Miniprotein binders against Biotin--protein ligase 1, chloroplastic (HCS1). Designs and how they scored, part 5

Target 1, 330 residues: Biotin--protein ligase 1, chloroplastic (HCS1), of Arabidopsis thaliana (Mouse-ear cress) (q9sl92)
Amino acid sequence: AMESDASCSLVLCGKSSVETEVAKGLKNKNSLKLPDNTKVSLILESEAKNLVKDDDNSFNLSLFMNSIITHRFGRFLIWSPRLSSTHDVVSHNFSELPVGSVCVTDIQFKGRGRTKNVWESPKGCLMYSFTLEMEDGRVVPLIQYVVSLAVTEAVKDVCDKKGLPYIDVKIKWPNDLYVNGLKVGGILCTSTYRSKKFNVSVGVGLNVDNGQPTTCLNAVLKGMAPESNLLKREEILGAFFHKFEKFFDLFMDQGFKSLEELYYRTWLHSEQRVIVEDKVEDQVVQNVVTIQGLTSSGYLLAVGDDNQMYELHPDGNSFDFFKGLVRRKI

## First folded at step 13 (miniprotein; from K1 with T6R T48E R50E K52T E92R)

Design L2
Fold by OpenDDE base, look of step 17:
Structure L2 (fold): chain B 330 residues (1-330), chain A 94 residues (1-94)
Amino acid sequence: as target 1 above (330 residues)
Amino acid sequence: STIKIRFKIEAMKMEIEIEITVSDPEELAEIFRWLLELAEWFGADELELEVTVDDPEAAKEIAELLLKLLEEAGAKDVKVEIKDGEVTVRARLK
C-alpha cells in the first residue's frame, strides 16, 4: 500500500491583524504538527490565492471570514483541502493556537469516530474542529449539548436569512444530529486538563451537500423546494460560531439550565419510552422508563413506572446506545 | 521528585484526559481525591490511574499511598502494577 507521503497543506487565515500575526508567527516557526508525523506545509491566506484552484467545491475562506463577527470563536482558521483529522490538528496544537481556533477540511480521510472507527468524509461535508477552555470538569461533557444546539440553530438561522424552508435538525442524545429520522451529523469532543484548565477540542461533522451514506441538508432542501438556493458550508459555519459564542457565554454564566428548554425542544427524546437493563442478583432485568430530561451531570434523566427518578448510564459495550442503558437510582 | 498523574474518564462519549504533575505525596493525595470526586460525579464504575515517578525507589511508596487512598474510598478489586517507576492502578468504584 503506497503510504502516500502527501504533504498536508494548512492554510492559515486570520480575521484581524491579531490573528494574522499569529498566522505569520506559526508559519515562521513551522510550529504546527500532526500526531502521525505527516509533513505539514503552512501557507498564509495571502499566499494561498494562487494555490486554491477555482474548484467551486472548495471551502471559501473569504466568504467564511467575512461572516465572522464573533469575539472569541472562529477568528483564526486553518483550512486544508484534504486532512486526516481536523480534531488532530486542533488537539495536537492546542497550546500554539488561539483559543477558539477552528480547523476545516473539504475531505477528511482519517476522521475520528466515537467508536475508534476511522471514517472518510466525502466532499460536501462540513468537517471542522475548534478549541475552547473550561474550568469546571463536572460540566465539561455538557459542551457537546451546547455545540449540538448551536449547529441546529445555525442551520435555522441560515435558512431564515436565505428565505429557505425550515430544516428541522434534531438532536439524538448525546451528540448526533438527525433530519427526518436520518443521521446528518455528529459531534466528537475530547478534553485534556492542563495548567488548571480543561482544554476542549470540539469536532463537528455535518452532511451539507453529500448525499451519502444517509442524506444531507441540501438533499432535504431540494425535496422541499427544488429551485431553492442551496446551503453553503461557510454560511453554516459562520452562523454556528455566532450561535455558539452566545450559548457558550450563557452556559458559562448561568449553567446549562439556561439552554435546557431549547435543548428539550430540539432533541428527539421528549417522553421517550426506553428499555433499560438492571443487574439484580446476577439476573438481567429489563425495565421501561420514560425520559424526562438531563441530570446535572448530563446523563439522561428518566422516570420509572414506580415514579422513581433514574439516571441512565450507557453500558460501554452496546453499539446501540439506547439498548445498553443501565438505570441508577438518584 | 516529580510525580506525573494521568487519568482518563469517559462521560457521555466524551473522553477527558487529566494530566497533572505534583511535587510531593500530599499533593498527589489531594489530586487523587479530586479525581475520585470527578469519577463519582460521572458515575464511573472503574478507575484507571497511571502515575509516573522520576525516582523509581519512590514508586513503591506512591503505590502504597494509592492503595490506602483507594481503600479509604471503598474501592474494590484493586490492582497495582509497578514497572520502571510507573505505577498503574485499577480499581472498581462500585
Scores: ipSAE 0.768, ipTM 0.913, lowest interface PAE 0.5, mean pLDDT 88
Fold by OpenDDE base, look of step 16:
Structure L2 (fold): chain B 330 residues (1-330), chain A 94 residues (1-94)
Amino acid sequence: as target 1 above (330 residues)
Amino acid sequence: STIKIRFKIEAMKMEIEIEITVSDPEELAEIFRWLLELAEWFGADELELEVTVDDPEAAKEIAELLLKLLEEAGAKDVKVEIKDGEVTVRARLK
């Protein structure tokens, strides 16, 4: 049976006339491509009325676009009901898209994990990727931490505005999101340097409304307040771009130092004792260190029982980033 | 001659790919020094660089330049492979 390569539908939405004209231009040129040469069908929001079924589980374009008041981020939206990877859409089309463009999907079936593992994101997950530009390569990895903070603060902002109980989303370094010790999200960033700039593609996955495989925000919320209104993906994404634009501006103006206090209040690693492996004279020695913060490069800063400060580097061998740490003397 | 440089670094589970095209060996040397500084900043133990030259005859000169720059940087275990105008360099930085 020839599996009819079902054309991937991309719905293009603009916040204003400027982004709407970009959408028209992209459609007319048919310029958006996927890495696997999957046939892409570009559709304007105004034409998409028949594709946006009133399925309560589809991403509400109007709800999101009406919430956006940002200047740079989230003003150009690409939505698909089913997509291989939001990250592939933004990264492969970086030059064709406005900076700060976002791709969202209801179902991601070839999501890029950090591992070569293809994971399918079911309905109820907020799966999105967006673009930004940076000039200094030394601070490019720190954008993961800015994004992590913006997600955690976005969830708080939505809960507060809706009069909901607080959902304590915490950061597991370098780029995972946890609630009550369970993973609910993760961030994947990639960058390509071109034309004297780092083109950064930021992918975020947040489990909002799917109880599998671990938990979701709405399951935690129902446990605290059974009769409460649930969190919507559109509300979280809108709040995210508002927090992210603010934090990105602070980061670009003042550096990550302006966000460190909030980061350390939001992460899981304050005074955490970790085992690190050192090679001393061809022997592997295990040492215990205490996490103190981040280095200027964005690695874990830790203190040994000798009161020496260390930067903790991944050994490249362990999938568990905390099991494969090597200390480097600073 | 067109010299295409491709460099990859991973920092804190973020992949950074640097692709630069330069026109001359002097520009290559400048970019290479910048890449070394970036690798050192992120504490990289090894460097891998791919350089594609449009003129295969120039590939040897480019390889010799990269070797010199790595020696100047104090790199160890330097390996250079030349194949069909592609120069692959691997070195240990620490």
Scores: ipSAE 0.767, ipTM 0.914, lowest interface PAE 0.5, mean pLDDT 89
Fold by OpenDDE base, look of step 15:
Structure L2 (fold): chain B 330 residues (1-330), chain A 94 residues (1-94)
Amino acid sequence: as target 1 above (330 residues)
Amino acid sequence: STIKIRFKIEAMKMEIEIEITVSDPEELAEIFRWLLELAEWFGADELELEVTVDDPEAAKEIAELLLKLLEEAGAKDVKVEIKDGEVTVRARLK
């Protein structure tokens, strides 16, 4: 069957006149491309009002744009009702997009996962990718922790503002989000160094209203407060950019140290005992270590029963992330 | 001659791709040292570097320079392949 090359519609939205003129410029040049050469149709928000049927489940551009009070992040939005990957949109068009541009989709059918697994994300998932720039390559991987933290704090902020019960979103290092022991989200970061900067593409998936494959925030919320107002994807994304901009500024000014305490309160790994593998004389030796925090590089810092400090490196070959940790003496 | 360097590193499940274009071997050596420092910082066990040179004669000199820099860094199991002005280098850093 010829899968009809269904043209991908990208709706371009700007918070202000500056971003709106960028949107017009991109449309006029037809400059946005996808890696798979999918035909792209660029539509301005002002034109999309006639095309977006009032599907109550579509991402509400106006609701999101009205929530944006940031200076750098989330001011330029690309929305699609269906997209292969939000990450591919922002990464492939990094030079054409304002820094801090975000791509959001209702349905992602070729979503990039950590294991190169293609994920189809159901309706009700918040899937977005955005761009940022960094200069110091040594701290580039730490951005995924800042993002994870900003998601957890954004969910809290929305719950608080709405008078909702607290949803305890926890971080599973390095890039997963959990509620009540179930995965509800994940972060994927990639970077390309160009023109003396690290161009970072940040992808986030968060289960907001999708009941499958695990749970979602609204299912947890209904379990605590059945008559509560539900969380909206737009509200969480707006709160995310507000938290993220603040945390990014702190991170760029003071380093990750300014966020470590909040990160350790939010992660799952405080005093966790893990089995790590050592290669000693071509033999694999298993040792138990206790997680203490993060190293300056962003790896897990752990202490052995010998009181030696170790940096825990993920073995790229292990499917079980915690079983494939290799210890390095610090 | 234009020398294009491509380097990939994975740190904590983040892929970092570095693409740099330089004009001379001295600048290449500086960038290569910086890449080695980043690889060491992230505790990489192996390094893979792709260098594309527009002049095929320069590709041999570039390969020899990269070999020298890897030897100076204490790298092991160094493999250098030259094909059509593309120099691929693989080495173990530990």
Scores: ipSAE 0.766, ipTM 0.914, lowest interface PAE 0.5, mean pLDDT 89
Fold by ESMFold2, look of step 16:
Structure L2 (fold): chain B 330 residues (1-330), chain A 94 residues (1-94)
Amino acid sequence: as target 1 above (330 residues)
Amino acid sequence: STIKIRFKIEAMKMEIEIEITVSDPEELAEIFRWLLELAEWFGADELELEVTVDDPEAAKEIAELLLKLLEEAGAKDVKVEIKDGEVTVRARLK
């Protein structure tokens, strides 16, 4: 019957006085909650600045906020040194937070920090989640592609500004990011429809400066240019919101078609041949198709051996490089 | 009268949950048609809907309405359960 509570501290940071007043209101009401009966302590940025901070590996709030030029996204930040899920913070508190608020953590962990053996992510990963609103449910899942593109363009932009070599981050449909055949990041989106709007929560993990066990952007960079300046999580995130806000405006105004050319240059699947399984008279038959792009719904568009176009869907089986895709007629 | 609708769909690994409250069966039918169109847009094979009413006597009428709408949409293997003002509907769309 007795269950001890977990707790965590969330630091609130606003770009302007408007967001700062929101942060004060949230702290005064103690309004933010987490699942699993976790108790949160809310700390204003001004209070955190009076604390000794001798670890330069922590996310730099000032560096990030100084980089923000957006009108909607990234203007209200929630930070914690350790969280189980940045996505839970923004999704469970959607109505309490300004739309476009972002939660960042230095370490995500699996298991509870109260007791038990806790696995922690490698330090140096950029782990964040933010919110947005959409009205048309038919295009809501396409937001994953807009986010993916904003991440890849943010990395390119930071590299260009710092005079660094191009890091070729590629998109693996539907929500993974790759470099040199290794996963470097992923996107997780959820949505709840309320009050005639789709409330969307976007989670992103990107291996910027982690050493092991996977690759990261700075490891790739050191292989290309060993004496170069390294990428900082704060710079990538600032560039992300700048790119994302522009892409989101284009997406909402003109649809995903406005971003398709850039997206197809960035994803792994241009003219990719894949094996798909079809059911014919209770037998599984394998066919080879060639990826052409995305359908209007956001699934894969492919051409078959009959020169007909098909929409590729998951069949619910495990995936191993598009294993388990099935063709559906268009 | 209060009719609460809960519906979930997954598209391209993104989970979308829809929670709507309406005041009468005509509004419920309008919402249900919209949910069917959304499910069809994403090529969903199955549909699961939960509807909660504050009047248990209305639950039977709502279940009959949902069955009618599913038949009109060509749904198969329709299963409807009614318990204490909660109507759960499961159907195959393809």
Scores: ipSAE 0.747, ipTM 0.900, lowest interface PAE 0.9, mean pLDDT 84

Design L2
Fold by ESMFold2, look of step 17:
Order: structure tokens, then C-alpha cells, then sequence
Structure L2 (fold): chain B 330 residues (1-330), chain A 94 residues (1-94)
């Protein structure tokens, strides 16, 4: 308690007076908590001059908030220059925050003050988490695909509005984002069913302006148009919420089928031939199947050489899902 | 009495936790059948369920109910632990 480095400042920013009053209430009650009992200080945007002035490359709260035209998502922002996890902020405080609240950080790390190496994301990565609600558990995991599509369309939209060449960000099933064969982002979703609703927390990491560990969007852009304006995290996040809110409304009203055509144009797997491993007696046999799309549950739909349809599942042994696909006849 | 149910599944890398409170074993049976349908929808191989009751004597009745429901579902390798009003059930669904 005398010399603790386990403190965290969270800056609260609302789009309008409604969200600003929520922020004031949260600060007055000191209502937000982190799972490791880190001491949390809540700061209103109006009070946060030192944090926003500390680094010109800090996430620009007003630039982001001025871009927001949504009715639900992105209207309440939580920011910190450094956090262990944006996901923990929104998931552990789901009930205290407006649904659609977003937490952003400039640098994300794991743990605090120990002999092990501390991994952290480089500055320039867009790291954020936000919340939503759903009621039908059978389609909850499909939200990952809606989010992925909103990211790719947001990048396309920002490039178009700035007169830049498109960066062809592709989706690798189920929740990875790729450009030129290299991973540039990922999506992580968790959900808790409470009070007859699925409370969903969505985390996204996107390599906008960080050169490691792989590549980033601005590096690709410099190669295509060296004298062009660069992409900013705030622009992409604003465009993301604009696209996501529209796609989410379509998804909730008409199901994922309403988005499938655009999704299949964007993912990597149309007509892809993949190797599945089947067990025949006590031997592992490799077979080739051709990806056709997604099943209604959200797994890969494929056709074998026998012209039979299969649902493809990861075997759980590798973080690369395509390194152990098992097929199940439909 | 109250019966608290905790259940987790993963589908396409998304973890879903379900927490429900019911007032009697008949409601528990309805919830459990719903959870089995969800697990089957996503092709889950295993099930782990945690049920907490505020009455330790009721824990045995709850465990017997869950065993019956798992038998009806064709579950295998069923393991049940009861400790301090908590009933933990693990089973293979395939």
C-alpha cells in the first residue's frame, strides 16, 4: 500500500450531455473496477489536460468523438495511455457502462512489476474493446464476423474518403485480419448471459501505425502511395462504429445472411481447397475439401471429392485453426 | 431456496458464460435442456456445469437430477462432485 505501482487512470468522454452526465456519475461513485484490484482513478475529459498533453501521439479523444454520428455505439469513451487490457475494463464493468461504450488504450501490456518480461503492444496499434447485447445464443458467435466486416469496410471507407488507394484487408476465419499474407489484426469476443441477455464484449487489435511484429496499414500505404496522408487510429475507429452500427442493425433484423455476400468477397476462403485429417481405424488420413462458405452455426461449410457437404471444426490443438481441421458430415 | 447455474462453452474461439438463477429443480431441468441444445448446436465434445444451492441437503437431489438428465442426453464419463452446496458436473457429450 505504501509504494504501489498498481494504479490506473481512466479518462471518461461522452459524445453528448447524456453521456457526460453518466461520466460524472461514475466518477462521483468511483464505480469502475479492474479484476486484479488495481486502484482506479476516474478522470473526466475536462480534467484530463495533463494526460492528453503528455504525448502528441496519444489517442485524440475530441477528434474521435467529433467523428461519431452513431446512435448507440462509440458514444461513451474510456481512454488510458497504458492498460493491461481494454477488454477487462468493459467486460468487468458491463453493468455500470452504457451499452456500446468503448475503451481505447495507446499501449496494452500484461502484468505489472515482475521478473518475467512484460509483453506490450507497440504504440500506433489501434487497441479497443466495446460492448453490445444480444438475445439469441445460437447466433452470438457470428458477431465476430460482423465486427471483422466492419473493420475491413472502415479501412476501405477511410481510404476512399481521403482519396487513397484501397488497402485490401482480408478476413481469415474465424477472427483474424490479414493484408499481403501477414496478420494485421484480430478480434476477441466474450459473453456472459445474465438477466435474459447475452452481454457481449468485443476486443479488437489493428496494426495501423506500428511496424512490429508483422506489418501495419500505414507501411502498406507508404509502399502504394509514398506521398499520401497516413491513416489515423481515430479515423478508423470512427468509421468502424459507423459501419458496425449499420451492419449490426442489419444482422439483428435480417440475420447474418444479409451480410454474407459482402463477407465472402472479403474473406480469404472462397473456393479454397484445404486438407482435413480423418481417422480411419487407427491411422490419420488426409483428405481435400473445398470451402463453400459458413454453416448456420458459423463453422466452415465445405464439399468433399465425394460431393458430400461437411462442417469443418478446428481440433483444438493449434492456434492456427487450419492446422488440424476435422470434418463432420452434415 | 435458490439454485445458481454456471455454464461455459466455446464456439469459434468465443467464450460464452451463462449464469442463471432459478427457484426450483423443474426450472433447472428446463435450463439444463436449453444448455444441452446450445452445446449440441455448436458441436461441443464436453460439458462442465456448476450448480450452487443455498441448502446443502438439496445438493444431493440436484446431483441426482443432473445425472438423470445427462443419461437421457447420452452423456459419457460423467463425474459429479458435491462440496458445500456446490455441485460440479463434467461429462462427454459424444
Amino acid sequence: as target 1 above (330 residues)
Amino acid sequence: STIKIRFKIEAMKMEIEIEITVSDPEELAEIFRWLLELAEWFGADELELEVTVDDPEAAKEIAELLLKLLEEAGAKDVKVEIKDGEVTVRARLK
Scores: ipSAE 0.726, ipTM 0.887, lowest interface PAE 0.9, mean pLDDT 85
Fold by ESMFold2, look of step 15:
Structure L2 (fold): chain B 330 residues (1-330), chain A 94 residues (1-94)
Amino acid sequence: as target 1 above (330 residues)
Amino acid sequence: STIKIRFKIEAMKMEIEIEITVSDPEELAEIFRWLLELAEWFGADELELEVTVDDPEAAKEIAELLLKLLEEAGAKDVKVEIKDGEVTVRARLK
């Protein structure tokens, strides 16, 4: 029913009166922009009857907002049924939005992957981006691990509360999520340092109820408990913010060490043996190393058969980082 | 005088962009040392920095300062390009 190629509508929804007044202010000043000069229409949730359809396929704003118990994150929601990039919405409008604002869409068609391989976002995928601030650049990239852990714990929490079997979502370093050897999600973080703070934008895609491209959480559930109630994107996102806010506070107060035990229990790489290729006098030599954990910078820590410790870095030439790791002696 | 610094680094697939505006070379030197520490923390093999000066005549002084700071830090293969008030510096950190 819409004919404009260069316009989008953003529905604004606040958890409480404070956030609702922010939404009104944004709408009245028409203050949000997109990077490609797409015409943006801001719509308050109270005005959005025509966009908020009563069907199972649209993100349920009320269900999500009713689930929010956080102090900071997830309390201001931006939603669109179709959107080029949730990440662009929050990152290009960082200063105009409350920190912790989240943008969600039902369908994303210009997603930002880490590579040139565009991640498709069909209906049923939970696609969202949100914002935070940090001050210490040395630990900024570790936020990806905190987010990953919050996603895995959110899925466990929702399954537990609904009496469902746990879906064993695992972390593939540095920013991918897997179930049964198949990718079900990914995390993209970017940061811009301005005014003495790192403005961090976090994008997450999680295959909750989509049939493609690989698998989804509900397909896994049907295999384990065919008559069970299925997971809803709104429930997972609410649980995510609850877990993330707790983990973020621990991370900022005590560092990533406070989360390491849970992280190593959840990732795929404990005691993993990998082959690395070293250049010795213009000849490639293969060595085997065993992953021990993370270095303080957030790269892989490994031990070689020479009992020396190494930091493992991607070489940039492979989509599978574990096929192109280069070791650096510590 | 306005000195605009642009620096990008990637660590664990996360892109970090740093944009800072300072008013004099002493502030530039302090910021540059911080950026170098960050690059070394993440094990970067190479560094690339873009500095824009609103007074193009000052670009030579800025380039000389950056060269001195890189030499003090032990950087190798230092290359500096100056074009219309923009100073681009590239160096090998290992």
Scores: ipSAE 0.754, ipTM 0.900, lowest interface PAE 0.8, mean pLDDT 86

## First folded at step 17 (miniprotein)

Design Q2 (from L2 with K13G)
Fold by ESMFold2, look of step 18:
Structure Q2 (fold): chain B 330 residues (1-330), chain A 94 residues (1-94)
Amino acid sequence: as target 1 above (330 residues)
Amino acid sequence: STIKIRFKIEAMGMEIEIEITVSDPEELAEIFRWLLELAEWFGADELELEVTVDDPEAAKEIAELLLKLLEEAGAKDVKVEIKDGEVTVRARLK
């Protein structure tokens, strides 16, 4: 019977009284908007008992907020049981929200007429988006690598804290997360530059406890330790912000070089051999290159069969990402 | 006068949109040089920039300035279009 995504409720939750007063201000001004003309109802956590009731599958706001030890990120939360896009919530309301605010939903769906940049996610998936600011456009895209690393380290940290076996989550460049050759998550970042700052909105999807479409962390965990206590979305998100805030501070202070060693231990591409195609005259020539790491711009650094260094760029024409790479001699 | 600049870069799947408002052509030239440096940093083959001017009579002056800056930067296949106070510039950087 439902044929419109024109209305939704957003529950606002703050870590402390400071953030709670921000939430009250936003509600009183009715300040948040969505891009698809969806009618938005703002609800304080104290008012939202019927939406925040103890359900097995609902995101537990108190569990998450009790886990937050950060000074900046994750201290202001927006939650809805269903949304078309957590990313839209934080990106289109960037100026109204405290920087570092996070939007979480239990289910993300594709609204009628919405086609691109929408991740559909079932219940059990950790689907969230949050904001940050940067000043140097040359390093803005590297934030995707910092976020990816924070996700992998957060999973490791939660497993360690709970006495569980570690789940080896790997990074597939540039923005995918894998376990045992199957995708378990992805990162989507956008930025707008205004007022001498890059406003960055980060979206993350991580298959924690969803049965489909691929695998999830709890399915992997059950295979390793069948009677173990399972991972909760709230615990992973809390650990994510703890790791991310530390990594972000290192990144902003010392550049991505400060994180490179850990990143290369975590990604899938160390010493990976890739076939790239060049067009010389009217002929297609295939060359084998070996991935060495990242260039300062954030593209792949590789060495060719001529022992020369190359930067690998996507050409946009291939369904196979690595086959579509175009090399440029450095 | 008010000059609004819109520019997009895509790098490693991340879209970066830049909107800047400046008050005179010298500021526009500084911003444009910065955008060129950013495009070069990410290895862009092409550049597309939109400039909107409150005063449509100034649009021709802006287009001429951008064309001059692109020629000085060695850009190729430069195309400039003026419509309703909006200047669209496209150029090949390699």
Scores: ipSAE 0.757, ipTM 0.903, lowest interface PAE 0.8, mean pLDDT 85
Fold by OpenDDE base, look of step 18:
Structure Q2 (fold): chain B 330 residues (1-330), chain A 94 residues (1-94)
Amino acid sequence: as target 1 above (330 residues)
Amino acid sequence: STIKIRFKIEAMGMEIEIEITVSDPEELAEIFRWLLELAEWFGADELELEVTVDDPEAAKEIAELLLKLLEEAGAKDVKVEIKDGEVTVRARLK
């Protein structure tokens, strides 16, 4: 069977006339490309109104765009009903897109993970990637924590505004999101240094409405309030960009220290005891340390039973960062 | 001559790729020192650097410069490979 090289449709949406003219320019030039040379079809939001069938499960462009009140983030949207990777769209087209542009998809079938594992995200996941720029390479990895905070605070903000029970989304360091001990999301960041700036592509996956394989936000919500209105992906994404822009500005002005207290209230690791493996004279020695916070580089700060402070580094061999930690004396 | 530097570092599950093009060996040395500082800041144990030179004859001088800079930094187990104007350097920083 010839798998018809199904042309990827990208719907381009602008919040204002500025972003709308960018959308028209991109369409007219046909400048957006995918890494695998997949045929891309660019469609303006104004033209897409006839193409978006009333599939109640499709991302509502108007609902999202009406929620956007940010100055830099989320003002230019690319949506696709099915996409290989939102991360590939924003990273490969970084120079063509306004900074803060977001790509969203209903179904991601070649999602990038931290590992070479291809993730398929079914309907009900909020899958998006967006762009930002940074100048100081030393703090670039800390953007993952800012994003994590913005997601957790966005979920809270939507629950509050809708009069819903509080969903306590927690951070598993460095870039996973948990509810009730179950993974509900994750963050993937990549950066390319070009033209004296770090071009950062931020990918987020959040399970909003798919109860498998672990849980989702709406399943947790139904467990607390069965008759409650469900969370929408568009509401969460809109709230995310509002929180993220605020936190990003604080981070750029005052550093991560301005967000540390909120981060430590939101993460899972306060006073957590972890086993670290040290190599001493060709023997692996296990030591126990207690997590105290983050170092200036963004690694886990921990104290040993010797009262020495250590920076904990992932060994690069474990998918779970907590199973492959090596201590370095500070 | 055009010297393209490619460096990758992973920090806390984030991949950072640095691509810089310089015009001379002095600029290369400055960028290389900056890359070493970033590698040290993130506590890298190993460094891998790819340098592409448009003039293959210059590749040997670039390799010798990178070796010198790594020795000055106290790097160990330094390996340099030169192929068709591409210089690949690997070293242990700790």
Scores: ipSAE 0.792, ipTM 0.921, lowest interface PAE 0.5, mean pLDDT 89

